# Designs tried in a protein design chat: VH-VL binders against 26S proteasome non-ATPase regulatory subunit 3 homolog A (RPN3A). Part 11

Target 1, 182 residues: 26S proteasome non-ATPase regulatory subunit 3 homolog A (RPN3A), of Arabidopsis thaliana (Mouse-ear cress) (q9lnu4r240to421)
Amino acid sequence: CRYLFYLGKIRTIQLEYTDAKESLLQAARKAPIAALGFRIQCNKWAILVRLLLGEIPERSIFTQKGMEKALRPYFELTNAVRIGDLELFRTVQEKFLDTFAQDRTHNLIVRLRHNVIRTGLRNISISYSRISLPDVAKKLRLNSENPVADAESIVAKAIRDGAIDATIDHKNGCMVSKETGD
Below, E stands for the ipSAE of ESMFold2; O stands for the ipSAE of OpenDDE; V2 stands for 0.75 times the mean of E and O plus 0.25 times the DockQ between their complexes.

## First folded at step 4 (VH-VL)

Design k15 (from b3 with heavy chain S31D; framework fv_maftivimab)
Fold by ESMFold2-Fast, scan of step 4:
Structure k15 (fold): chain C 182 residues (1-182), chain A 120 residues (1-120), chain B 106 residues (1-106)
Amino acid sequence: as target 1 above (182 residues)
Amino acid sequence: EVQLVESGGGLVQPGGSLRLSCAASGFTFSDYWMNWVRQAPGKGLEWVSTISGSGDSTYYADSVKGRFTISRDNSKNTLYLQMNSLRAEDTAVYYCAKGDYEWSDAFDIWGQGTMVTVSS
Amino acid sequence: DIQMTQSPSSLSASVGDRVTITCRASQSISDYLNWYQQKPGKAPKLLIYAASSLQSGVPSRFSGSGSGTDFTLTISSLQPEDFATYYCQQSYDTPTFGQGTRLEIK
């Protein structure tokens, strides 16, 4: 029953983000060029919502007239999510801390950590048929008090959520993947 | 003037090692991802490796993993490629290229290239 | 890795011709696609980024289009200096280049 509740919650959250994305993109498109500040804000939020939905925003969004500089922090976030690099994600958050605070986007950006980890883990599962949990922690650059335990929790959650096709071999402390290319 | 200048190429025996350098000038080196791209004689372009501005993230082509190491010294505005266990298939002109992962993902500035020949 | 396939591998054309080169990705890369020009003995030069954005200093006769998996580079009126090899490159994941299209004088 608890599992069904979590599944329902995930679907509800995804539906809300989809609606938010559509509204923000439409607002940005309809705003005249004179309303540049408004269009910039709409694009910042649309980028974050799309990343949370598992979508990578078009590269052309970041080259729009008058938006290159303002969207730079969000392009660097997009790169970290797209590549699945948690260390890059951490670096970007530190580099643009003041900007994200001023934009009031910090809380949504914290949620993106899960998207970065899932992308990184998926890349690992495709590359390795069997990999130790310490190596998973190292490749994901987990900097916690217990990286191996965190890796196991992350892998278990990804398996449960269907993000990867793998199992955990608890006896040998390994992730065993079925996504390895032949 | 934004410029990249490679050096360190030469003739080396199979199984040998070679270190390439790329001197950067005219831009804030530590802000940009840097790349090595190679081209075998008469063949197309092949991306070899990339490194983040801070140096904390590195990526490699499958053909060079475990043999090549990309690194950078931001205090000297210099990019490096350490090449070990060289094979005849590694014979190519090696280009240093500036990525623009902060504002662009394209390689907008390229060096002149340095020739690496792996032959007995 | 994402595979990039160009078509044709070689093309012969005359000055003044409209030339089209295509590039296909093995999976969707949105518009994270760049085009380069390389002349014999020289380093590549960036022509187009973000599938359709013209790099500063590049003549307006060059244009790019496409999204997802299918991309096109067009030269509207070929000039003598345009005879070169053209490469597409995806930047959606770790970079991969197409095999190149050699544009030769007819």
Scores: ipSAE 0.603, ipTM 0.824, lowest interface PAE 1.8, mean pLDDT 86

Design m1 (from b3 with heavy chain K65E D105Y, light chain T94Y; framework fv_maftivimab)
Fold by ESMFold2-Fast, scan of step 4:
Structure m1 (fold): chain C 182 residues (1-182), chain A 120 residues (1-120), chain B 106 residues (1-106)
Amino acid sequence: as target 1 above (182 residues)
Amino acid sequence: EVQLVESGGGLVQPGGSLRLSCAASGFTFSSYWMNWVRQAPGKGLEWVSTISGSGDSTYYADSVEGRFTISRDNSKNTLYLQMNSLRAEDTAVYYCAKGDYEWSYAFDIWGQGTMVTVSS
Amino acid sequence: DIQMTQSPSSLSASVGDRVTITCRASQSISDYLNWYQQKPGKAPKLLIYAASSLQSGVPSRFSGSGSGTDFTLTISSLQPEDFATYYCQQSYDYPTFGQGTRLEIK
């Protein structure tokens, strides 16, 4: 099971997320109950890889016997990615800086910023048929010298990438969603 | 005994302000996300706001964002909701609710609620 | 916002009956779904979290099931104290509640 764990970590570092996910999940599944510390480490890395793949881990993973306390930093991280909130994402990184450093996961967590932004924009486009760019910046919690310009850039990229079905009304400074999700 | 007790509700005119308090006991208050959830007379539940254990992160329902401010004083085990620019549609019983973990929106403990009426 | 729709809005039942209440999310929420019970004049009480996990102290006659968009709360053998309003709530995004299901004595 340790070989699959190491292989998963190596693949994650090399950006081979799908293969990494499979190896880490197999390692966690095959680990004996008596190897709780090893199972916790496999789950931490599997959670990160799944988030990087755009998957939200099941809530029940965090409530399993022996997992609740150990996975709390990763549950908070999952919450930030799931909600699409950059400020919460930054807060989680700061709050658990030492834990993520000890786990050697901080470099992967930095890459999750793109997933947070994408999720936040998708949620906004589903919820609002029309929303001003300043409100988009506020909802995404963008902290920069020009949040509105950053929001416009982020929205434009998401439209080009097909991540959202929307247009920019440049005259009124708004994002207009072609359909409200339901 | 884990307990939450709200206070500060009352009758206010449209455009007015009101501050709600929630006194917590029986658990490590600073370790848990705290929430305000409201219920208009005869209607269902609506989440209003949440605050992290440290107080550094706050989130609001769209209907109250920019008007309400959630805060906490961990030294006093007290949660607050400052409500400004009140509207008739803010009339509701306001509940203080604790997340089941530090970061969860599963509300495992609730206060008794405090009634806020916005009317002229 | 993720919209939560409950069915039925109200139902009448007798003690000993098997009761099912359904909840539908406007998008997939995995298993991030909670169920609450509220009695008149009282605060809500958490019954089920993570779609199917029974909250400590809640009677075993309550059970939850489902994942994705469709969820069910079941009371296997209704007791007098179970007449109340039941709410589902998603915790996948910013919390949103269903409109409630009022369970009344027949």
Scores: ipSAE 0.158, ipTM 0.711, lowest interface PAE 5.1, mean pLDDT 86

Design m10 (framework fv_becotatug)
Fold by ESMFold2-Fast, scan of step 4:
Parts: C-alpha cells; structure tokens; sequence
Structure m10 (fold): chain C 182 residues (1-182), chain A 119 residues (1-119), chain B 107 residues (1-107)
C-alpha cells in the first residue's frame, strides 16, 4: 500500500505534479486506519503538490481528526500562498524550519515561492491598471539588492507564462494591466 | 442533501449470489469512501467492507472469498455482491459514508434493504 | 480484530434520569470511537464521533468521553424519544467493529 505514496513522491521530485497528486490521494484513501502517521505524510505531500499546481486545498483537509496539529505548518503555508504574501511565506518557513526539514519537504516548499509571487502579482494586476515597477517591488515585499530589476524580471516572466494580462512600459518603468473592473 | 439508497432483490436462494446497489445523490462519490454494513434480525451491526473512488476495496475477514464491492462513477452507484449465501446472510444491508473523504465515522446512512435467504 | 464490549446490554430508565453507557475495547484505540443511536426499523444515526466530538443536529444532552480502552456515552437528562439501541464503533484499525449494543427502554 506504500507503493502509491512512493510513486507520488517520485513524481513530485520529477515535477510530474498532476500524476503525483492522484497517487498521493489514492495512497491516503487506501492507507490502513491505524497508519495515521502515513496518512499525515500523504496529506502533507498532496497539499504541497496541489499548491504547486495552483490549487488551494479546502479548509476541511486541515481539520481531519488526528491531523490538525500535524498539518498546522502546511495550513499556514497554504494561507501565505492563497494571499500571495511573500513576507508571511518567509515567516512560516522560518517558524517551521525544523518540521519541514524532518518531513523532507523543504526543497519542495522553496519551489512554492514562485506560486506565492505569482498570486501576489495577479492580485496587483487586478487592482491596478498602471503601477510603477518600484511599487510592484514594494507590494511584493522584495528585499533584494535590486528590487526594481527583480520586479521587472518577475513581471516579464508572468507575462511570458500567461499568468497575468499585462505589458511592461519600459520607458516609464511601469506595469500596465488590462482593467478587469477594479 | 447527501442521500444514500440501497436497492436489490429482497429474496435470494441459498447458494446463489446476493446483489445490491447503493445510489448516492446530492454529492460526488469520487471524493468519498463508501462502506457496507449489515444487521441480522434482532442482532447488532457488522461491517462488511469499503470501496474508494478508484475501485480499491477492503473486506472484513469472514467475507474475503465471497464479497465483491464495485463502483460505477458514471451512475453514482456502488454495488455489493455476496456469493454462496446461506440463511446466516439474512440481514438488513446498509451503505454508509462519512462527512469528509477519509472519515470512518458514518454521518450518512442509506435506509437499509432487507435481504432474506430462503428457499 | 478489536472487540468492543458494551455495558449494560439492557436498561429500563426513568425520564430525566442521567444515563451512562460504557464501551470497552480489547486494546488501546486512542479516541477512535464513535457512537450511534438506532430506533426500531430505522438506520443508525451518528451521535458522537472521535470519543467526544459533537454532531450537528444532535441534542446537547448527548456527550461522550474516554480514551484508550474505556469510553462512555452520557445522556444527561433522558427524554422519551431516547428509547433506542446504542452502538459504539471503533475506527482505530481494520476491520471496523461495533459493540454488541445497549438497549434503553423508557419507564
């Protein structure tokens, strides 16, 4: 019955998230009742894979009997992704560093940073028809050596990937979004 | 909202196969376990087995060789087949499920269907 | 398999009396016990899950307690409508098992 769990983990490592999600959910359903620890592990990995796919797991997943405490770090992580709050994301990573290390999920969570940034950027693009790149950097809480250049790169990649409906006005250093009603 | 209903013949001859269906309405069956439980007249509850949306099953030990549970997601139906029946298999048969995907506490029950094994 | 033994098998009780039904497991099962009420010719109805968790729509007079091997279902002030058979069920390990039942008669 651990075959599906291992298959799910392998597929996650290989960036095959859709297949990984299916295998991990099947493992959780098939797991013996007495194997609560195993079921918790399946849920931790399934939550991460779903977040990487752009899905927000339902609240009910985190309130499963016997799992609420163990899934708390992953609930706080999910909240940071849902909101698109990079500072909260960093705070959660720091707060639960030992837990993520023990679970061996730290590397997967690092990849999740891209989803947090994308969500934050989508929220910005919906809210603003025109916004300067320095303001984008501030709203995403980018604190690198060159936040404006990082913001430009992030915006350019999101446009390229179809994550936002916007263009970059290089002359004025602005992101120009198609207005959606805000 | 969520409703389960058992159906099938109320009378089965000894040595034949007992066949029942459980129809689920008001929700998707692809996200939940569905269990079968029976109750002999005047007796207690006995768990028979469970099925997952993928078709994966687990059966109670006394029934492993005689019991088959299957799912048809296109019809929102679960089926139970119990072969080589005897008078001891006379019981009310229930299907049941929890309020979330991995719950083994049964929030929802069908009305039950009485199956009598007699010549 | 995990065997659940209920006590008493039968009890005749007076309205507004406090009733306690016990369920003993053959091994430690944490809090993986659930309680059901079954009236004649009706399906079982979930009353309490995971030893002590309340169920929406169930009167507050029903409560559960216990952990490990010994569990109790308490009805704080018995009503006439509570005449029924009560079952405990464990979900700690396969196969799922039920207690033998406790029949409560009002009078």
Amino acid sequence: as target 1 above (182 residues)
Amino acid sequence: QVQLQESGPGLVKPSETLSLTCTVSGGSISSYYVHWVRQAPGKGLEWLGVIYYSGSTDYNTPFTSRLTISVDTSKNQFSLKLSSVTAADTAVYYCARGDYEWSYAFDYWGQGTLVTVSS
Amino acid sequence: EIVLTQSPDFQSVTPKEKVTITCRASQSIGDYIHWYQQKPDQSPKLLIKYASQSISGIPSRFSGSGSGTDFTLTINSLEAEDAATYYCQQSYDWPLTFGQGTKLEIK
Scores: ipSAE 0.007, ipTM 0.477, lowest interface PAE 10.6, mean pLDDT 84

Design m11 (framework fv_ficlatuzumab)
Fold by ESMFold2-Fast, scan of step 4:
Structure m11 (fold): chain C 182 residues (1-182), chain A 120 residues (1-120), chain B 107 residues (1-107)
Amino acid sequence: as target 1 above (182 residues)
Amino acid sequence: QVQLVQPGAEVKKPGTSVKLSCKASGYTFTSYWMHWVRQAPGQGLEWIGEINPSGDSTNYNQKFQGRATLTVDKSTSTAYMELSSLRSEDTAVYYCARGDYEWSDAFDYWGQGTLLTVSS
Amino acid sequence: DIVMTQSPDSLAMSLGERVTLNCKASQSVSDYVSWYQQKPGQSPKLLIYGASNRATGVPDRFSGSGSATDFTLTISSVQAEDVADYHCQQSYDYPLTFGQGTKLEIK
């Protein structure tokens, strides 16, 4: 079970997320019942890999006997990703900075920022039929040196990947969405 | 319209057991932990324990370990707390409350409470 | 067990005054602190969760702050309907524990 955990961590570092997910979930399930600490570690990494794959782990994973407190940072992280709230994501990272460093998951969580932004963008596309790129940058709370250019790049990639149903109006600097909420 | 419905009162003799109910409605019963909290007359709140209706896992305040037993009936969306070896000090209002991990285990909805009186 | 200590035990304020209620944890609880309002004969009602977030439907005059061991509930302008007992709670570690409560009265 240790081998599968190690293999899962190596694959995750090498960005082989699908294989990493399989190895980590198998490690967690094959761990002896008495090895709670090891199961917790396997679950922490499995949660992150699943989030990076675009999957939201079931609530029941976080409420297993003996895991609730240890997995709380990862549950709060999962909520930020699920909702697409970059401000909440930053708050969670700051709140549990020491825990994520100790768990050696900080670098994966940095990559997870992209999933939060993608979900947030999808929420924007549902809410607005037309929105300026500066407003997209503001709503996504982009804090780079050029937020508008970043917003355009993020929107273009999301369109290309099929994550949102929208187009870019380059002349007016706007995102035009085909989706509207209730 | 989330509701947690509890009976108004129970009277028991010392040394007996009581099983209090809490009927949930207006949400998915298995998506939230159910907590039990008591309050003696004029006193503060005391946490008894929690149960996950989905997996049946429980955590107890050590003070009540061995005396309190938390169970659920998923078919009726009802949570139960059984307290054994009752003493006069167990006289209190007993609340069930919904805990949400999304809100750092804050108790966002509470039952009306059941007044348990333990006297001879 | 983590001990939550509230201060003061009781206070009486005039309408419109700013009220500060304190809660101290015996060890760090991060921001896993909730505040509840309880009126006589009623169940507690959630006011604040995660130290500083207002629960749905709670008036803007209520705010929470603090982290680690020191937490504060503030009512910016006390109203007559705010007469109640206020309880802080930590959910960081088992067992979950509450403070002894602070009773708020109007003069």
Scores: ipSAE 0.006, ipTM 0.462, lowest interface PAE 15.1, mean pLDDT 83

Design m12 (framework fv_ramucirumab)
Fold by ESMFold2-Fast, scan of step 4:
Structure m12 (fold): chain C 182 residues (1-182), chain A 123 residues (1-123), chain B 107 residues (1-107)
Amino acid sequence: as target 1 above (182 residues)
Amino acid sequence: EVQLVQSGGGLVKPGGSLRLSCAASGFTFSDYSMNWVRQAPGKGLEWVSSISSSGSYIYYADSVKGRFTISRDNAKNSLYLQMNSLRAEDTAVYYCARGYSDDWEFGYAFDIWGQGTMVTVSS
Amino acid sequence: DIQMTQSPSSVSASIGDRVTITCRASQSISDYLGWYQQKPGKAPKLLIYAASSLQSGVPSRFSGSGSGTYFTLTISSLQAEDFAVYFCQQAYSFPLTFGGGTKVDIK
């Protein structure tokens, strides 16, 4: 129903993502086939809320009858978040700028950068046994006034949260991933 | 006919090196991510490495990080796995596999596989 | 790493039987799960992607279901060519991981 959709949008705006996800998914499930446009809108917002919660939506959501074309921008966005590719993420934002603006989802998508960074860092830890913090900053496309300090902070938080199995070599300014070899 | 043809396997001593090749034909190689998967004798499947269609994004299993290097040459329609500092536990049949995607972004289901190349590491 | 637990490890079945294989992920992987068939001495063959989508050329007797952490592969009426080892694979995040395999043997 429209009530569940509005409730979902209100919760999302207030950063109550878990409640927003459930409301939006329920609204989509209750919508009749004749209300396809409404179901598409609910799915767009549910996808974004799930990505912000660290969940990757089911691929089957994007191939639903009548929805594939409308959800394509969100499918590409989901892929960028899933693989942790900041360059792809930026490219998708630029490619579908008008669509995200029309859908009024651009501001939520900007917040997904943190999810992309976290996944990208996990992939860096898988790919490199040792990597300098400046190279981590470069690979994560950190454009702040102090990218190296930001990279160190991001790495430290990921280690603390158990997202990666690594240590920081402060003397050499490197991230060292734990070796499994032996 | 869409196919992947492998070469480069063999017997090598611990600490040695070997390079595997995978030649693609029948499709636009540069549109697909590529993968290496291995299987020890009598065991299950283990993912080794993945490389994006452009070659810009590369991932490795922890067991091979720092020792193996995946690479591709899109002009030659070829995928490579350079294996250094080989260990007895690297003994396996190595498969190259195409990432399933009608789009370059969705390459994590493997729809086309090479025939496999045996790598034996023993003294 | 996401651990994929397959059950049973083996099953004995007759032609015409309904066979069900299960796969459980240690964390939610949405529907980023594939099923593969492998015959002795041969490379694996993709049967199902995205948990429930049949790969082109795969017989309709194969079907997949599930989302999140629990998945099933069903062969509705087992044929002679279906005696093989079946593997599930998560494609949700790196490192990519496979289940331990289920061997479907003839009775």
Scores: ipSAE 0.031, ipTM 0.649, lowest interface PAE 8.3, mean pLDDT 85

Design m2 (from b3 with heavy chain S31D E102S S104D D105Y, light chain T94F; framework fv_maftivimab; at its last look DockQ between E and O 0.83; V2 from the best seeds 0.00; counts 0 for: pae E 2.8 > 2)
Fold by OpenDDE, look of step 5:
Structure m2 (fold): chain C 182 residues (1-182), chain A 120 residues (1-120), chain B 106 residues (1-106)
Amino acid sequence: as target 1 above (182 residues)
Amino acid sequence: EVQLVESGGGLVQPGGSLRLSCAASGFTFSDYWMNWVRQAPGKGLEWVSTISGSGDSTYYADSVKGRFTISRDNSKNTLYLQMNSLRAEDTAVYYCAKGDYSWDYAFDIWGQGTMVTVSS
Amino acid sequence: DIQMTQSPSSLSASVGDRVTITCRASQSISDYLNWYQQKPGKAPKLLIYAASSLQSGVPSRFSGSGSGTDFTLTISSLQPEDFATYYCQQSYDFPTFGQGTRLEIK
């Protein structure tokens, strides 16, 4: 079990998230019930790897017996990613800075920022066939001097990278989604 | 005992303003996100607004954005809803509802509600 | 916004009956789904959270199931105090409620 966990961590650091996910989840499943601390660590890393892959962990992952308090920081991170809220994400990072340092997950969380943006935009694209860039900025909670311009750049990059299937109506200042929804 | 008690409801004319209060007791108020949910007579439930524990983050339904302001005073264990530019469609029982430590909209504690009637 | 659709809108049943209410989301919400009970003139009461977790103090005859877009609330054996209106609510995004299911006595 410990071997799988360490393998998962190495794979995570190497950006092999798909393989990392498998290793970490397997480690968590094979861990003895009595090894609560170890199980918690497996879940923490698994949660982050899933988020990095663009997945949203189930609510029930965070309410497992004996793990609720320990997983709270990661639940709050997940919430920020799930709703695509960059300000909330920043706040959570600061709030639990020491926890993430102790868990040695800080570097992964830094990587997660672009996933927050991607997830937020995907959620928006699914929910709205057409949305103004100002509203995109508001929903993402961009904290900048020029939130609309930043939103446009972020959306343009996401489209270019194939993260969302959408176009920008520059005339009307809107993002137009081609997705049918899930 | 955990308890929420709303106040401030009443009759107001269209375009008028009203300020609702919710007094909390029995739990560490500042730790929890708080919410307003309303229910028009004979209708379903509609989320209105949410505020984080610290008050740094606020969220609003599209139907009330720009008109309503949610706030809190953690030193007084009180939640507020400032309602401006009230409309007939704002007529409803307004409930104060306790949330979680974060963005988790499972409302486990509710007040008794306060009735707001907007009519000429 | 995520749309929540309950079925049926109203239901008549007898004490002792098994009752099932369904809720469908317009998009996947994983297991971020809650169920409430509301009696006339009273505030809603949380019954189920995270689709299937029973809130503290709620009788075991209540249960929730489902994930993704389709969810169900089940009352295994209806009691007199269970006649009320029930609401589903998604917590995946900004909260939205189903239109409600009124459960009345046959």
Scores: ipSAE 0.683, ipTM 0.879, lowest interface PAE 0.8, mean pLDDT 94
Fold by ESMFold2-Fast, scan of step 4:
Structure m2 (fold): chain C 182 residues (1-182), chain A 120 residues (1-120), chain B 106 residues (1-106)
Amino acid sequence: as target 1 above (182 residues)
Amino acid sequence: EVQLVESGGGLVQPGGSLRLSCAASGFTFSDYWMNWVRQAPGKGLEWVSTISGSGDSTYYADSVKGRFTISRDNSKNTLYLQMNSLRAEDTAVYYCAKGDYSWDYAFDIWGQGTMVTVSS
Amino acid sequence: DIQMTQSPSSLSASVGDRVTITCRASQSISDYLNWYQQKPGKAPKLLIYAASSLQSGVPSRFSGSGSGTDFTLTISSLQPEDFATYYCQQSYDFPTFGQGTRLEIK
């Protein structure tokens, strides 16, 4: 039923991701086996919502008969989010620009940039007990007008949200991690 | 037929350099992430490096980071591994491997391997 | 890195036997688990991907199961050509392999 699909899209647009995920997955399950195009569309939106929630979709979703080719761009997005590589994320967006535009998923994918950055930052916090904010900006490949200020903002938010176990040494402009790998 | 053929292996002195090549055929090379996986004599498999289809993203195992460089020439359907500052523990058969679905690391096609021996 | 541990390290069996090899991940990898077969002097061959999906051209006697951290590879009726070393591999993060299970004739 298309009602669940539309409800999922509305909830996604209104930033109600958990409810959107449930509605989209239910729509995919309730769709007739012969409604392949509808099931593909539900899976595309469900994949994006799950990534926005910090979940990696099952590999088996991408191997469903008749869906491999259609879901490939979304699998490549999943990889960029999982790795936390912002340049790879940009490359995937450019490579499949027309597909994402046609699918009406571009605006949702733009929001995934924050998830990519968060994963990249988590990887940095594990690798470094102390790292300067300019080096954090460089490793995350931030190319804004003020990369250091952006890095500080990103780090502060990640600490506040519990995404990393670290502190900011404002005096020395460094991120000090409590979760450095041995 | 989908095929990968490695070349460039040999005997090198510790601290030396060697460049491996992998010629690909039978598929759209630029669509796939390519990988190098090695196996020391009598030991298991160890992933070494990966490169995106465009060549813009590269990743390395910690054991080779800073010494090895992966690259590709999509116009020639060829993958490369430049190996510098070689150590005895780099001695292994080096395989190039293709994922079965774009970025996936389910390696569906492997080359025959090329032997790299680092010895005095 | 995600660590992969196989059990057993070696196994002796007879033609016709049901053989099970297990693989454990140090953290949840969902169903991003692959199985390979390697014969002496040859490159590995992909048998199973996505934990349970049989690779094209692989005999149906091979099957995989599991999700999260615990996975199994089963050969329902062992054939002479199946004596080889088997590796599991996670593809959830950058790939890591189990240490291998050597399947030998009894």
Scores: ipSAE 0.573, ipTM 0.828, lowest interface PAE 1.9, mean pLDDT 88
Fold by ESMFold2, look of step 6:
Structure m2 (fold): chain C 182 residues (1-182), chain A 120 residues (1-120), chain B 106 residues (1-106)
Amino acid sequence: as target 1 above (182 residues)
Amino acid sequence: EVQLVESGGGLVQPGGSLRLSCAASGFTFSDYWMNWVRQAPGKGLEWVSTISGSGDSTYYADSVKGRFTISRDNSKNTLYLQMNSLRAEDTAVYYCAKGDYSWDYAFDIWGQGTMVTVSS
Amino acid sequence: DIQMTQSPSSLSASVGDRVTITCRASQSISDYLNWYQQKPGKAPKLLIYAASSLQSGVPSRFSGSGSGTDFTLTISSLQPEDFATYYCQQSYDFPTFGQGTRLEIK
């Protein structure tokens, strides 16, 4: 099961997340019940890989016997990704900075920013048929030097990738979507 | 013991304002996300608003967004709901409720509720 | 918003009966489903979280099952204190509740 854990980590670095997930979950299953610390590490990495795949881990994963406290930072991370709130995501990273550094997961967690943005934009596009780019920047809580320019780039990329069904009205500075959540 | 006690309910006119309070005890208040949930007489439960432990993140149901403001004072262990532009459909018992250290909408502790009646 | 639909809206049963209440979500919510019991004039009480996990202090005659969109709460062998209204609630997104199921004594 050490081999499967190591393989899972290598596959994660190589962006082969589907294979990484299988290896990490197998490592957790094959480990004896008494190897709690190892099983916790397998679960931490599997949670991150699933999030990178665009999956949301089941709530019950975070309440496995003897693991709730150890997995709590990763549950808070999952929640920030699920609701698509960039400021919450940054707050969770800061709150558990030492934990993520000790786990050697901090660089992997940085990759999740794309998933947070995608969820946040999808929620906006479903909620509004038309919204100004300044308002998109406010709703995503962008705090860069040029938040409106960042919002425009983020929306343009999401449209190109097919993540949202929308267009940019450049003359009026608005995102116009076809999907309204009514 | 963990306890939540709401106060500030009463009769108000449509368009009026009211501020609800929830006093917390028996736990480290600033660690927990806090929620308001309401129940119209004879009706079901409706989530109203959520605030993070620090107070930096706030969330609202669409039905109250722009009219209600959730806040907290961690030095006083108190949660607040400022309710403006009240409507008849806001008539309900308002509960404060506690989940977990993070966004966890499994509410394991509730207050007794405070009644808000919006009527002319 | 994720809509939660409970069935039935009310039912009558006798002490000792087995009761099943169902809840359907308008989209998949994985296992992010909670069940509450509420008695008249009282706040709700959490029974089940994560679809099937029993809250501390809740009797084992309560059980939950399901994932995705279809969920059930089962009470094996009803007791007199179980007559109440029951609500399901999703926690996958911002919370929404079912309309409630009133369980009454025959």
Scores: ipSAE 0.490, ipTM 0.818, lowest interface PAE 2.8, mean pLDDT 89
ESMFold2, look of step 5: ipSAE 0.472; ipTM 0.801
ESMFold2 (binder alone), look of step 5: mean pLDDT 93; pTM 0.948
ESMFold2 (binder alone), look of step 6: mean pLDDT 93; pTM 0.948
OpenDDE, look of step 6: ipSAE 0.537; ipTM 0.843

